# Designs tried in a protein design chat: miniprotein binders against a2bj90. Part 62

Target 1, 235 residues: a2bj90
Amino acid sequence: MSRSARRKTSALNTVLRVVEVFASIQGEGPFTGTYSVFVRLAGCNLRCPFCDTRYAWSLEAGKPLGVEELVEEIARYEPSLVVITGGEPLLQRHPLNSLVEGLESLGLRVQLETNGILPAPARDEQLWRVYHVVSPKDVPVRVPGAKLHPSWVDYARATGRAWFKFLVANEQHVREVAEYVAKLGIPRSRVYIMPLTPEKLDMKELLELHSRIASLAVKWRLNFSPRLHLLVQLP
Below, E stands for the ipSAE of ESMFold2; O stands for the ipSAE of OpenDDE; V2 stands for 0.75 times the mean of E and O plus 0.25 times the DockQ between their complexes.

## First folded at step 6 (miniprotein)

Design y61
Fold by ESMFold2-Fast, scan of step 6:
Structure y61 (fold): chain B 235 residues (1-235), chain A 83 residues (1-83)
Amino acid sequence: as target 1 above (235 residues)
Amino acid sequence: NPEDEEDAQFALRLAIIYQRAAERAARKGDYEKAIYYLELAVKLLEEALELLSNPEIRKQIEQILQTTKELIEAYKKLLEEQK
């Protein structure tokens, strides 16, 4: 079925390359614990050494799905939150705005996960009105090419809809994050540090990393993000 | 002091976690990932050395640090061969 009043749009504004759609619990960031549907978009503009989703790096890794079809699939899960992740979802910016429009028309709450290299949403984008968790890769994890676009700080101040989530492995990383966010004028209330967890850790190793990074969050007066899905063995 | 000893023990345990992760990555031929995790382990071993004063323990950690740095260089050579 199609909408009889459907706006004419180009194929580029109606088709997304999608790697996977699945229900789980949001394990990270400000919405930790929320029943969510995850939409992983294909393509990434970084090649992080520690990346666990390398299968999503290529745009060709994704199946082309129409925005209407994808909205219907997501809605069938009846989620409390739709998490759009990738790769880097903003590489598919134009059809992503159309997806967000469809999801918001159904009253669904949307969160975008982004590396923050590409500019933050403009006021006339559908993406302006949804939540964003920005995960910079320039500091402290030093991925080549990963400079945070300065518009994300302006967007966070203007809307209150962006948080900054940093992967950390040691206290030097936490110190670098604290200095970085202070220099950029990002409020500490908008900053999360999260343990950098390699694949195949046992439960004792996961707890050790979580415990150490959480203690550093307290010491440095930053918010802590777990990786809850790893602790409870969900995707 | 006791707080420095505890912080050093955390740093050492995290270094072991990243070293084991590097070994798993290397077994799959992912030397870029292995090098990345070993460099995190190096940093953690250096943090432990700053906190510890016992000469015998420091000597053992310095030896582990040296062998870890040598392994990083070996993996860099293997990574270059893959190119």
Scores: ipSAE 0.544, ipTM 0.844, lowest interface PAE 1.8, mean pLDDT 89

Design y62
Fold by ESMFold2-Fast, scan of step 6:
Structure y62 (fold): chain B 235 residues (1-235), chain A 83 residues (1-83)
Amino acid sequence: as target 1 above (235 residues)
Amino acid sequence: NPEDEEDAEFLLRLARIYQRAAERAAEKGDYEKAIYYLELAVELLEEALDLLSNPEIRKQIEQILQTTKELIEAYKKLLEEQK
């Protein structure tokens, strides 16, 4: 067996704690509107007050699934994009690299959603080769314990495969984001601001928040991310 | 300035969205979430005040702002009682 085949076989025998797998439309970030399969991994290293996926905080919330089984399940959906999200996917870093290898072997595009506290991928990781949407929680939403790892800025510059998506509620938040990304040297072209939407908003309220944050994105020359799935009532 | 008044009214509606979210969280005993959303409402109310020069309207918004800050303090006490 070749070294490559041996590595792939080893990877297919690892296990991930998975909360849910479902098909939907990516509603956020640079791939908004893409037919996607979402893989929500269990475990999180933050306890954000505004979190809408608290059911995924515990690692025990996830069912153990083999990488090979998960790749096969994802492939059955024939997705244009595989979105790996959850609590914090990088908490399961080793088996996650194995999952990515399996998905890339099938020619599937992969996007990771991460809070950016844990380091960015190293060049020898399979994760180096996929797309990352980093959602810092230190600015402007100031979650205790949240600090963006500086390696994410280096990774973004080296690969062009990372974007930074910030939850914002008002213009002061947008100002803080603009100052933050300037200080870190993150190009504005890689920055998205997204409305911070509480649970149980009606459509009028959702549209008003989207309208305000979109207007601020134009004013501050930043990209805008909707939460499209909320507007069209998809998971 | 009528344009500033329209912008301020919009910001007040956004503040109300977060105030209602805080009320829903408090009804469930989630005072951490309630406080978080009320603090966002405070920021929007302060932003609205910066756009307005009419003394009567400013006084009304300042009263809402004060009441909101008092509610945050009340929820902080309730949160401490849960610990």
Scores: ipSAE 0.483, ipTM 0.808, lowest interface PAE 2.1, mean pLDDT 88

Design y7
Fold by ESMFold2-Fast, scan of step 6:
Structure y7 (fold): chain B 235 residues (1-235), chain A 83 residues (1-83)
Amino acid sequence: as target 1 above (235 residues)
Amino acid sequence: NPEDEEYAQFLLRLARIYQRAAERAARKGDYEKAIYYLELAVKLLEEALELLSNPEIRKQIEQILQTTKELIEAYKKLLEEQK
């Protein structure tokens, strides 16, 4: 867009920088198996070495879409769940609150996926009323610059609408997660461990990795998140 | 301990998964990702060594571990050259 077009759009309508919108099955977290539409927002405040969506790191990777246009596009899928992901969606906080307001007005259930570096929603934000899956990167994977904002723990206790999902490769990672959540006072019922999957695993390798991490979840009394979409070969 | 030996064999297979992932990343010039996965493989190999008593098998794993650590150092040098 030209400068005038961008200025006019932001003045008349709220806009988001969107990388992609597609229908699939939520493969991860507390809503695993749900027919969902995914909205991937551009921009990220981390550079995770294991990141599968590096194409979304820059805000320039997203095209500007008006909130009303995006709500209409999402509604056409008739989803059971709207998954807003990225990059880091909270980088676009103001227009994101407007998007959530539009989606809630249609009775759609919304889940946000966030790295939790930016603060949790305040009570006066539309985001305060939707579900959040927080993926801390300070433990166990230790991404530079990553630190969970403490307000996410308070938000989880106050609302019951946040879960914490951790990428793990081995038992030492699970131990570190268990110690981390105990120190922060996060109930184990709100904690998921998920396999750290490299790209292009064959089905035997993928199943073996899932089996191992699931066994560790049982041993450590934590919830297990698969990466179901990888197992069934969906986006 | 048979249970420990079975678990160690699983750890060795999992280490191989991460080593293959590292090779694929390195072929694309993504040395940061390659190093990350190789470091995970190192930890798995070290865990397997703690569980295994057979000297011949331990020696083989120690050789793989040494080769993996050398590869990490090589990729770190290549990563710095990309900067």
Scores: ipSAE 0.000, ipTM 0.420, lowest interface PAE 10.9, mean pLDDT 85

Design y8
Fold by ESMFold2-Fast, scan of step 6:
Structure y8 (fold): chain B 235 residues (1-235), chain A 83 residues (1-83)
Amino acid sequence: as target 1 above (235 residues)
Amino acid sequence: NPEDEDDAQFLLRLARIYQRAAERAARKGDYEKAIYYLELAVKLLEEALELLSNPEIRKQIEQILQTTKELIEAYKKLLEEQK
């Protein structure tokens, strides 16, 4: 293999298309309140009507960054948690495994945010060892093309490193979530419901949606995820 | 039951949040997003109706529900025109 061909092959296998890297507080899910660095990867396999990150839908929205360069950038923030989100990060699965390997080698804790359409990690992937927050879009929000891959339930049972976070707007959504997770055998202890918050809400509206969904979480015996970053006006 | 009326008013305020979001989306020509949010509002209006037995209040919510459904159909036609 020539040097140029080797260099190009290495770049293709270890390059991620990255929309943005920034420090914030994890506002959602089981790690709410954690000082985190967010890595938003480009590309998505869904077109959710309520999506607030439409700028990340195309792979071309991301700047190509080498895994080693990205690991160094993340490490400079000295985060308690690295949150890899997108789009759909698993669309860039091969270089993502390389990123995870680099981050773990530095002792950094990694959480992936995924829509769960693509299969859960296999035991021989670096991704097997990190945390996953799976946000299904088939139930209750009914996005076309969004079907949770059944391997995520097996992964959650085998590792204890996956949680399921559902966007909900009303009690009918919560009922559908409760039925869905019961049918799949997902323990309620791994289920979060989170308010579906449109953009441009004022603080009163944000609080009212949070209050409603939190009350429903108590009623239906599910965990509640806030959207804390919205309440404290962080990215 | 006064508690049911208060709860219904709360659900109407939540429906209004999604209706306002739909209006903002429609102003930008995003009829798919507008329809999606109006469908969420419809469910909240239906939940409010389940709490109430008062015929006068129910009639007012049923009118809002009907108007919301008509707006959804109007936006569906506008969405087809964008294709």
Scores: ipSAE 0.568, ipTM 0.855, lowest interface PAE 1.7, mean pLDDT 88

Design y9
Fold by ESMFold2-Fast, scan of step 6:
Structure y9 (fold): chain B 235 residues (1-235), chain A 83 residues (1-83)
Amino acid sequence: as target 1 above (235 residues)
Amino acid sequence: NPEDEEDAQFLLKLARIYQRAAERAARKGDYEKAIYYLELAVKLLEEALELLSNPEIRKQIEQILQTTKELIEAYKKLLEEQK
C-alpha cells in the first residue's frame, strides 16, 4: 500500500478520549526505570475496588483528541517508551491502532497496559507489533466480570510481546497466580507479581509490602514488579 | 521456632496496613473498598496463624480475626443501605 493512501487514512479525524498525557518513569513491569510518556485513555469495563484511577472510568472523563495531534504531543517529550494505559485502552481499539501506527512511524516504542478482558491483537492490527502488559483481574484479585481472554496466552506464545502482571497482597494470592499460569500454560518468565498498595501509605508501609511480595517472588520463582514511581514519589 | 514467630509478626504488620486502609475508606463512606481491604487482612491473619503454635498468641490473633470478620459483615450491611 502506498504511503499516500496510509497517510490519508490516518488523517481522517480518528479521535481518542484522553484523560491525561504526562512524562514520568515507568515504575512497573518489564520496562521498570524507563523514561516514558503516559497516555491515559478514558473508559473502563471494570470497577475494581482498589482502583486508583476512578476518575478515568467514564468515557466522558476523556477529552476528544485527534490521533495526529496526540502523536505530535507525545513526540515533543522525546520518550524512550510510550505507555498507553487508562481505564481500558482496548475499548477505543480502532483509533488506538491508528495512534500506534503514527507512533511507530516516528520510531517510538509502545507499551499497552490492559486488563485482558478484550481479545489480544490480530496479526493485521498495528497493535500486534507493540508490547503488552496484561493485568488479569479475575485471579487473584477476583474483580467481578474480569475474565482473561484466552487469546492473550496465544499472543504471548506467538510473539513474545506480552507479559502478565498480577496484583498480590499475600501468599495465598501468589499460590493462586502460580496455579493459574500453570493451568493456562503461561511461561513463568513472562509472569510478574506486584504488591497491591492502598493509597496514602507511608514509606515504611510501602517498603514493607514491596519486601514481602519480592520475597514471595523469589520463593515461588516468579518475576517481581515494584511500583517504583510510588517509592520515588513520581506520578 | 523463632523464625516463624518473626514471620508471623511481619504478617500481622501487613494485615494492619490493610486494616488501616479499610478504616480510611470507611471514613469516606467507601464500604466496598473497606470490605475489600479487610478481606485481604483476613487472609494475612490466617497465614500468620498457620506459622504459630503458641496457644496464647493464637487466641489473640483468632480474636482479631473474629473482630475483623464481624466488621466486614457490618460494612456489608452499610453498603447495601447505600444502594
Scores: ipSAE 0.539, ipTM 0.852, lowest interface PAE 1.9, mean pLDDT 89

Design z1 (at its last look DockQ between E and O 0.56; V2 from the best seeds 0.00; counts 0 for: pae E 1.7 > 1.5, pTM E .629 < .8, other shape alone 3.109 > 2.5, SAP 94.385 > 70)
Fold by OpenDDE base, look of step 7:
Structure z1 (fold): chain B 235 residues (1-235), chain A 85 residues (1-85)
Amino acid sequence: as target 1 above (235 residues)
Amino acid sequence: NPEDEEDAQFLLRLARIYQRAAERAARKGDYEKAIYYLELAVKLLEEALELLGGEKVTVTIEVDGNKITITVEYKGKKLTIEFEL
């Protein structure tokens, strides 16, 4: 059996629970502005009070989709990036590795969004090869049960394919982030601060908040992540 | 300092944003979100008052089940308000 035939048989039975698939612009982190297909996976290991995607918290909120069908659906959008997000994508780690293998076989770039509670990819996982934006929820936002898994720091050092995105509201939050990343030995060049935006901000309030947090990013020598999709009114 | 005044005024505006978010959450029965945004609004008010050269106000919100305890510390006085949802 050729290496090609073994690849087909392992993918056929791999199912993901998917909430939605859509094309938009990546609004956040190091890939901001990139034309992307978003794959929102179902299920989360957190219950963040500020979560804007609460509909994805339950695994049952996702439809079962085969990995092959999902790869074909994604490929039709001709994306510059595939963003795998959701609740917590790494709850579906096994089928997610198969998805990544399929996407990479088409030459598609993949970026994972994760809360960093679950272990970073191992070297033998397909996920090892992709980009990761880790969004810790322990600092400064202190979500119960949130703790960054130490392996993400090691993964970031080993691969250079991880960034850390922190939600902040004020200078005290930025200070806590700066202290936290210093303590963990995360390079500042890999750290993004992003505005903690409540729901239903008007555009004036949203812009003012972005401006303030961006100024704090400069002051504290951290990268700034916009919520660009909110600013340009995209999904 | 004029910069501190501008910063304080921004923090006061931001506190009002989070307060309105808390009120919207509470009206929907999302008390966890309501408390989270209220705590954030209070911290922003504390920071604003500090920048204005006021005496430190400390507000603590504690939630234990349906019991909410709000503690306000100002000018060496402590006020505690307890209520159940």
Scores: ipSAE 0.571, ipTM 0.812, lowest interface PAE 0.9, mean pLDDT 91
Fold by ESMFold2-Fast, scan of step 6:
Structure z1 (fold): chain B 235 residues (1-235), chain A 85 residues (1-85)
Amino acid sequence: as target 1 above (235 residues)
Amino acid sequence: NPEDEEDAQFLLRLARIYQRAAERAARKGDYEKAIYYLELAVKLLEEALELLGGEKVTVTIEVDGNKITITVEYKGKKLTIEFEL
């Protein structure tokens, strides 16, 4: 047997540490409004002060689940989109590539959400073929240890399959995003700004933050991402 | 300018959202999250005051155990806000 055939067989027996699998509506980014299955992987290489999913920070928060079993579970939802998120899903890069291969074999559309600290996919990875929403945490939210890997800009230009989504709270944040993406050569058409919403907001507070950031998106000629699931009270 | 006053009031309402989030974090003992949200509230306050006066604002945040003190200096005036958890 060739190494490729052996590699494929061993990949099907790999394991991911999974925190949760659930159906919802994608509330953020370029696929807002899409019926999706969310797969939250365990482990994160950041400790963002504003993080809403701190329960996923530890790798031990995830239960071991085989790639084949996870593909079958996802397929039962019949989703229009599979959203792989977590802490940082690229921390489990090897079995993640195997998961993507399995999902692609079923014709399922896959979106990865990543902080962009780890390198973008290489052309020979299964991850090269899926959509990526990169959420940098160095600018404007200034999380310690966060630095966008420069390969994500090259990946976005080469494939047209990456978008950059920035959490913002005020106009200075939006100015910093505009300067950052110009410096890196990221096209504005691939840039989303999204309101930084703390936990336990009421609907009036959520609407006010959304209204402000949407107005700034128009002013600065950037795309706007809502947090639609919060507005409609879904997970 | 009435438009700047309306915009400033809106920014102050947004500042209060982050201020309340900071208070909730502080009550749970999460001082890192509390300070982070207070800094966002303070920046919105700075932006509101700049609309009203066109001048830079100086803001100082001090944390001493359960007590958080925010000092805002604007046009030679000093405003102090104190929170206790």
Scores: ipSAE 0.668, ipTM 0.859, lowest interface PAE 1.1, mean pLDDT 87
Fold by ESMFold2, look of step 7:
Parts: sequence; structure tokens; C-alpha cells
Structure z1 (fold): chain B 235 residues (1-235), chain A 85 residues (1-85)
Amino acid sequence: as target 1 above (235 residues)
Amino acid sequence: NPEDEEDAQFLLRLARIYQRAAERAARKGDYEKAIYYLELAVKLLEEALELLGGEKVTVTIEVDGNKITITVEYKGKKLTIEFEL
């Protein structure tokens, strides 16, 4: 088989369990405001009490899709960014690397969202070259079994392609985040704090939580992440 | 001072946001989420009351079978909230 035919055949042999694919705006982190296609993968290795995507916890919640089929679907949206999220996408690491290869062959920019429990990409993985927003769940929330794999800090330093995002509700949480990132050697420029927003808030409530956490971000010299999609009522 | 009163009132509004979220979660039977949000509300309440006078807040959580009782006491005033599991 030729190199082109081999790539097509490889994509056809790889399957992902996908909960949903949709277009929206990236509302969080360093790429806030970017026209994006979201790919939500099934399965998660955590059961966070504040999770608002519980429908993605089970691998059985996902529909099996071939990687080539998925790449074609994503490309039709003409996205500026492809956001791979879930559950925890790294539970499907092998076929995920195939998806990334397909997306990058079309020149599409890719960002992964992960809880950071599984190791950061190795240099020989397709995932090495994409962007990552890592959301550890052992501080300030203390989810049992959550522990940031130390390779994520090394990866961030080596590549400049990872940022760390923390849900916070008050100043005590921000202090805990500041202590945690200092201990791990994560520079403040790579750290985002984001308001912990329960579901079904009205606009006034959303704005008050955003205002408080933004003020704390300035006080503590950390980056602030909104939940912009909630403020503008997009998925 | 007036600045501390304004800051405390803002924190109380935030505490109420999480308290209402806890009630919504409890109504759906998601008691783990409800307790998580209620703890956040209590922390904000404690912070607000510290600004207003430094007097301590007493919070008691009692679980009896499928009933959770939360009592908040401040300056002799008492609020009790009960949930059924």
C-alpha cells in the first residue's frame, strides 16, 4: 500500500467511543473566544461531585465512530480549533492519537482537556504536538484518587503547550491553588483560576461569581478563566 | 466599618448562590453534590460573619438514617435546614 493508502487504512481501523460532536465557542482557558468543534469522548476515571457532564462517565454512553469518519465530520464545520474533551479523553489514548494525526494532516489546530491523572504525551505520540488544558482534581477540590501525574509539569516546561486550570469558589481555594502550583514548580503564567458555577444560575448570579474570582485572580497574580459560553448562552 | 459591611453582604449573596444550588441538587437526589455546595456556602458565611464582628459561627451537621439536619447559629439566632435522602 502507498503512504496515502496506508494512512487511510490506519484511520479506518481505529474506533473512538464518542458522546457528542458540536460546534460552539471555546469558553474557558487560554483559547477563550475561539470558534471550535467539541468532541466529547466517553469514559472517565473520576466521579467528581461538581461534574456537569456526568452523561459522559460511562464508556457505554459513547457511540463507536471510525477515526476517518470523525475527521470528515469535524472538517465540515471548518473549525479554528478542535477541542477534545470528555469524560477523560486519555482513557482512549491509542485511537485518540490516530484522530490527532488525521486532524493535523488537514492543518486543524487541536486542544485536549484532561484531568491529568494519566501521563503527559511522550515525544513520539501525535498528542505531543497539540495543546493541553490540564485540570487537576486534587486541589482545591479533593476528589479521591485524583493526583496530577508529574509528567505534565515536565511536558509544559519542555513544550510550552500545557496550561493548568482550577475551579475555585473562594479565597481559601485560591490560596490552596497558589501553594499547590508553587510546590510543583508550575509558573503563574500557566495557571488559570475559574469560577465554580453550579448549573442553572441566572445571569446576575453568574456575573457575581465571575466578578469575585476575577478580582481574586488579579490579587493573586493568576490568569482568570471565564465560563464565557455560559455568559453568552452557548453549549 | 462600612466597607466591611459591603464586603460581608457581597459574600452573603455568594453563600446564598451555593445554598440554593445545594437545595436544587438535594431535590434531584444528588446528595453528594448538595453537601459539597453546602460546605462552600458555609465557608462564605463564616468569612462574612468574621468581617461583621469576629464572632464565631456554630455549624452542626447531623445524619440520622436518611435525614440530614444542618444547624447554623450566630449571635443566638438559629437556622435549621433539613433534607431527606
Scores: ipSAE 0.502, ipTM 0.771, lowest interface PAE 1.7, mean pLDDT 87
ESMFold2 (binder alone), look of step 7: mean pLDDT 72; pTM 0.584

Design z10 (at its last look DockQ between E and O 0.92; V2 from the best seeds 0.82)
Fold by OpenDDE base, look of step 7:
Structure z10 (fold): chain B 235 residues (1-235), chain A 99 residues (1-99)
Amino acid sequence: as target 1 above (235 residues)
Amino acid sequence: SEFLRLAKIYQRAAERALRKGDYEKAVYYLYLVAELALEKGDLELAIEYLEKAAEIAQRANLRELEARVYELLARVYEALGDKEKAEEYRRKAEEIREG
């Protein structure tokens, strides 16, 4: 294999399709309130009707960025956490492992947001070491083509570095989540329910949804995830 | 009531989606209103929103969402004790999935 072929294969594993990079507060899940840099990757394997980031669905919506350049850009923000999100970040699994390696070399903490359709990290992946918030789309919202890959349950048990965040709109959804996590043997302490919020809600509407779902979280003995960034009017 | 406030949130979201031509989102949010109505025992309101959701889904050729609407209609009619209509909507959902 020529030196040119090795350089082309190495270059392909070091480029990410990135929609946006920005600093904000993590508004959701176990790291709520953390000053974070968000890296939104392009491409998604779902078409959720309620998706607020539809502009990230196509891989072509992302700009190609080198991993090294992206690590330098992230580091300039001095983040307490790097949140890798997007459509579905694991569609770019190879360069994503390289990104994680670069970020960890700087001592940066990394959290992945994933829909859980693709397999969990293997032990030999850099992604094995990071935190994961899995947001299943099969239950309760039943997005077509969504199915939680079973390896995420195994990963959660093996590492303690995974949480499951479910979108819910009513008490039936919360019941379905409770039954689903019980069936899969996911510990309730790792389960978050989050309000399914339509776009362009006013603050009164947003607070009403948060209040209702938080009350249901207490009733059903589940963790509550706010959408804190929306409540405090941050990106 | 809390219910009416929550239902109105998703209703207004559906109306905004319709105005933008986002029929998939509109149907989905009308479906969520119907689920809230069902949760509160307002079966008539659930039917009203599901019929509207079905009409939009059919016109927009949103077959999977149309089938889901019919499945929820079947559950609402079962809750009303109308087994005949419940079975009719189950069949309609199956016909969409097989076709």
Scores: ipSAE 0.841, ipTM 0.930, lowest interface PAE 0.6, mean pLDDT 94
Fold by ESMFold2-Fast, scan of step 9:
Structure z10 (fold): chain B 235 residues (1-235), chain A 99 residues (1-99)
Amino acid sequence: as target 1 above (235 residues)
Amino acid sequence: SEFLRLAKIYQRAAERALRKGDYEKAVYYLYLVAELALEKGDLELAIEYLEKAAEIAQRANLRELEARVYELLARVYEALGDKEKAEEYRRKAEEIREG
């Protein structure tokens, strides 16, 4: 990250480093099945061994786009949901708040995907009003440096606008998730487990992983997130 | 067996990762196979996959993953009742994490 943060001249002139913008169906979490526009921001503060979007790790992988230009591009898709993902979107927190402000001014619903290492939004941030799917990487997948910031639990309790989505591969992972969320005081109604799917699975393998993790969700009384886009062969 | 089907999925994923030179994914997927084996109580199979994962991690200088593999090897040997091997692998993991 050699490039310094861009100076803000106004909210509309704030710049984001964007890897890609595309329309698809939200395949994961509480809004599964929703027609969405995905905005992948560059830069990540983790190096997960199972990561399939390593092309987004560097901030330099992103093209600089002005907030006003990006809002206009997103609006042309007429989406039911705008999904802001990355890398880690909160690394670009200042311009991200400006983007959310612009999108909300158009009545667009916004969901942020975050690893939860950086603090949850404060009440004076536009991000306070956004839906957040927090994907902790400290449990069960144990990525170095991936400690969940405790403010996310407080944010979820205060707003009802955060859910916690965990990648799991086996029952021991689900047990660790159940213990983790109980210890932190996260209600089960806010918890999703999702299958850890390697690249290049055939449909039978993909269904077997989904079936197993869904069965564990029932057994452990947690919500299940599919990876629907993989099942229907969308981006 | 459901266990065999799931283990085979991650094993194939590890083999694909190895062919691509993605040693991090290979070690991680082999680690998942070992966790499934441990969960099923197939301790010998867990050791087999963890030893393979450790070899790849060491060769590719993946010290963090190597430490994780040793930590799971220690747990598997503890489950086997082999206290000496469990302590040996705990020390190996601690040495990596300290240095």
Scores: ipSAE 0.699, ipTM 0.888, lowest interface PAE 1.2, mean pLDDT 89
Fold by ESMFold2, look of step 7:
Structure z10 (fold): chain B 235 residues (1-235), chain A 99 residues (1-99)
Amino acid sequence: as target 1 above (235 residues)
Amino acid sequence: SEFLRLAKIYQRAAERALRKGDYEKAVYYLYLVAELALEKGDLELAIEYLEKAAEIAQRANLRELEARVYELLARVYEALGDKEKAEEYRRKAEEIREG
């Protein structure tokens, strides 16, 4: 193959393994309520017992989509925010940087959701300019193999573009989160606690769980993240 | 009151998981019920749920979760003031983690 043919073949073969693309609202974290397009990437480096997206665990669960075509599909939704989630999106880091470049060239705001095991973006990566919601799984939920990479704290300080979101079920969990973030030097303004929410709760159960965790957020002076999409019955 | 409502949410979730054969999820939710019981000082209830979680974890060969259940049992027995039982369960957990 000539160099010209390899360049064209490489561009056409720049792909992401994608489980689903859909429009909804961002129901969690600092961008709650924003009209969003979600891109769920295949593959995860964790097997959380409480995971509600197990269908995204295997890389083979995703279908290959060309990055350029994916950018065009996303743009047609006219989103206010593009949320890249998964499994763990950073397992597909190189094509993900290409996707981010395409989205940002169109002026689209991008947010990444990550479990924080893989390192934060380097300054020369397109991902450096993206907003990140980091959901560590080592504290308080203690998923085996989970460990927040220390570069995420450095990234948050350097850029102001990272927030930390923790699943909690009780006050002891919230105490553990408070101790953890204090030790790492993460300010409370960057920390969210969110109810660990089982599948198929009815509305009164959802409200009871939200009420308890929200009360703890106030008590401990932390931000509260709802699961708003569940409360309003959106995907 | 809030404890009972919250505990029932996770208890029902564990029952749903058991019916679907998702033993890992079931054990995790039973563990959360026990944590809530311990937070409220209901140590007998905590032991009840932890013993159920341990049985399921053992039968389903969920070694990591079984060890976590024993670690919480050790905390419950520390709260009871039973240092010997607390140490016994810590050793059971270490036995699983060390192999």
Scores: ipSAE 0.769, ipTM 0.894, lowest interface PAE 0.9, mean pLDDT 91
ESMFold2-Fast, scan of step 6: ipSAE 0.695; ipTM 0.888
ESMFold2 (binder alone), look of step 7: mean pLDDT 87; pTM 0.844
ESMFold2, look of step 10: ipSAE 0.755; ipTM 0.889
ESMFold2 (binder alone), look of step 10: mean pLDDT 87; pTM 0.853
OpenDDE base, look of step 10: ipSAE 0.823; ipTM 0.922

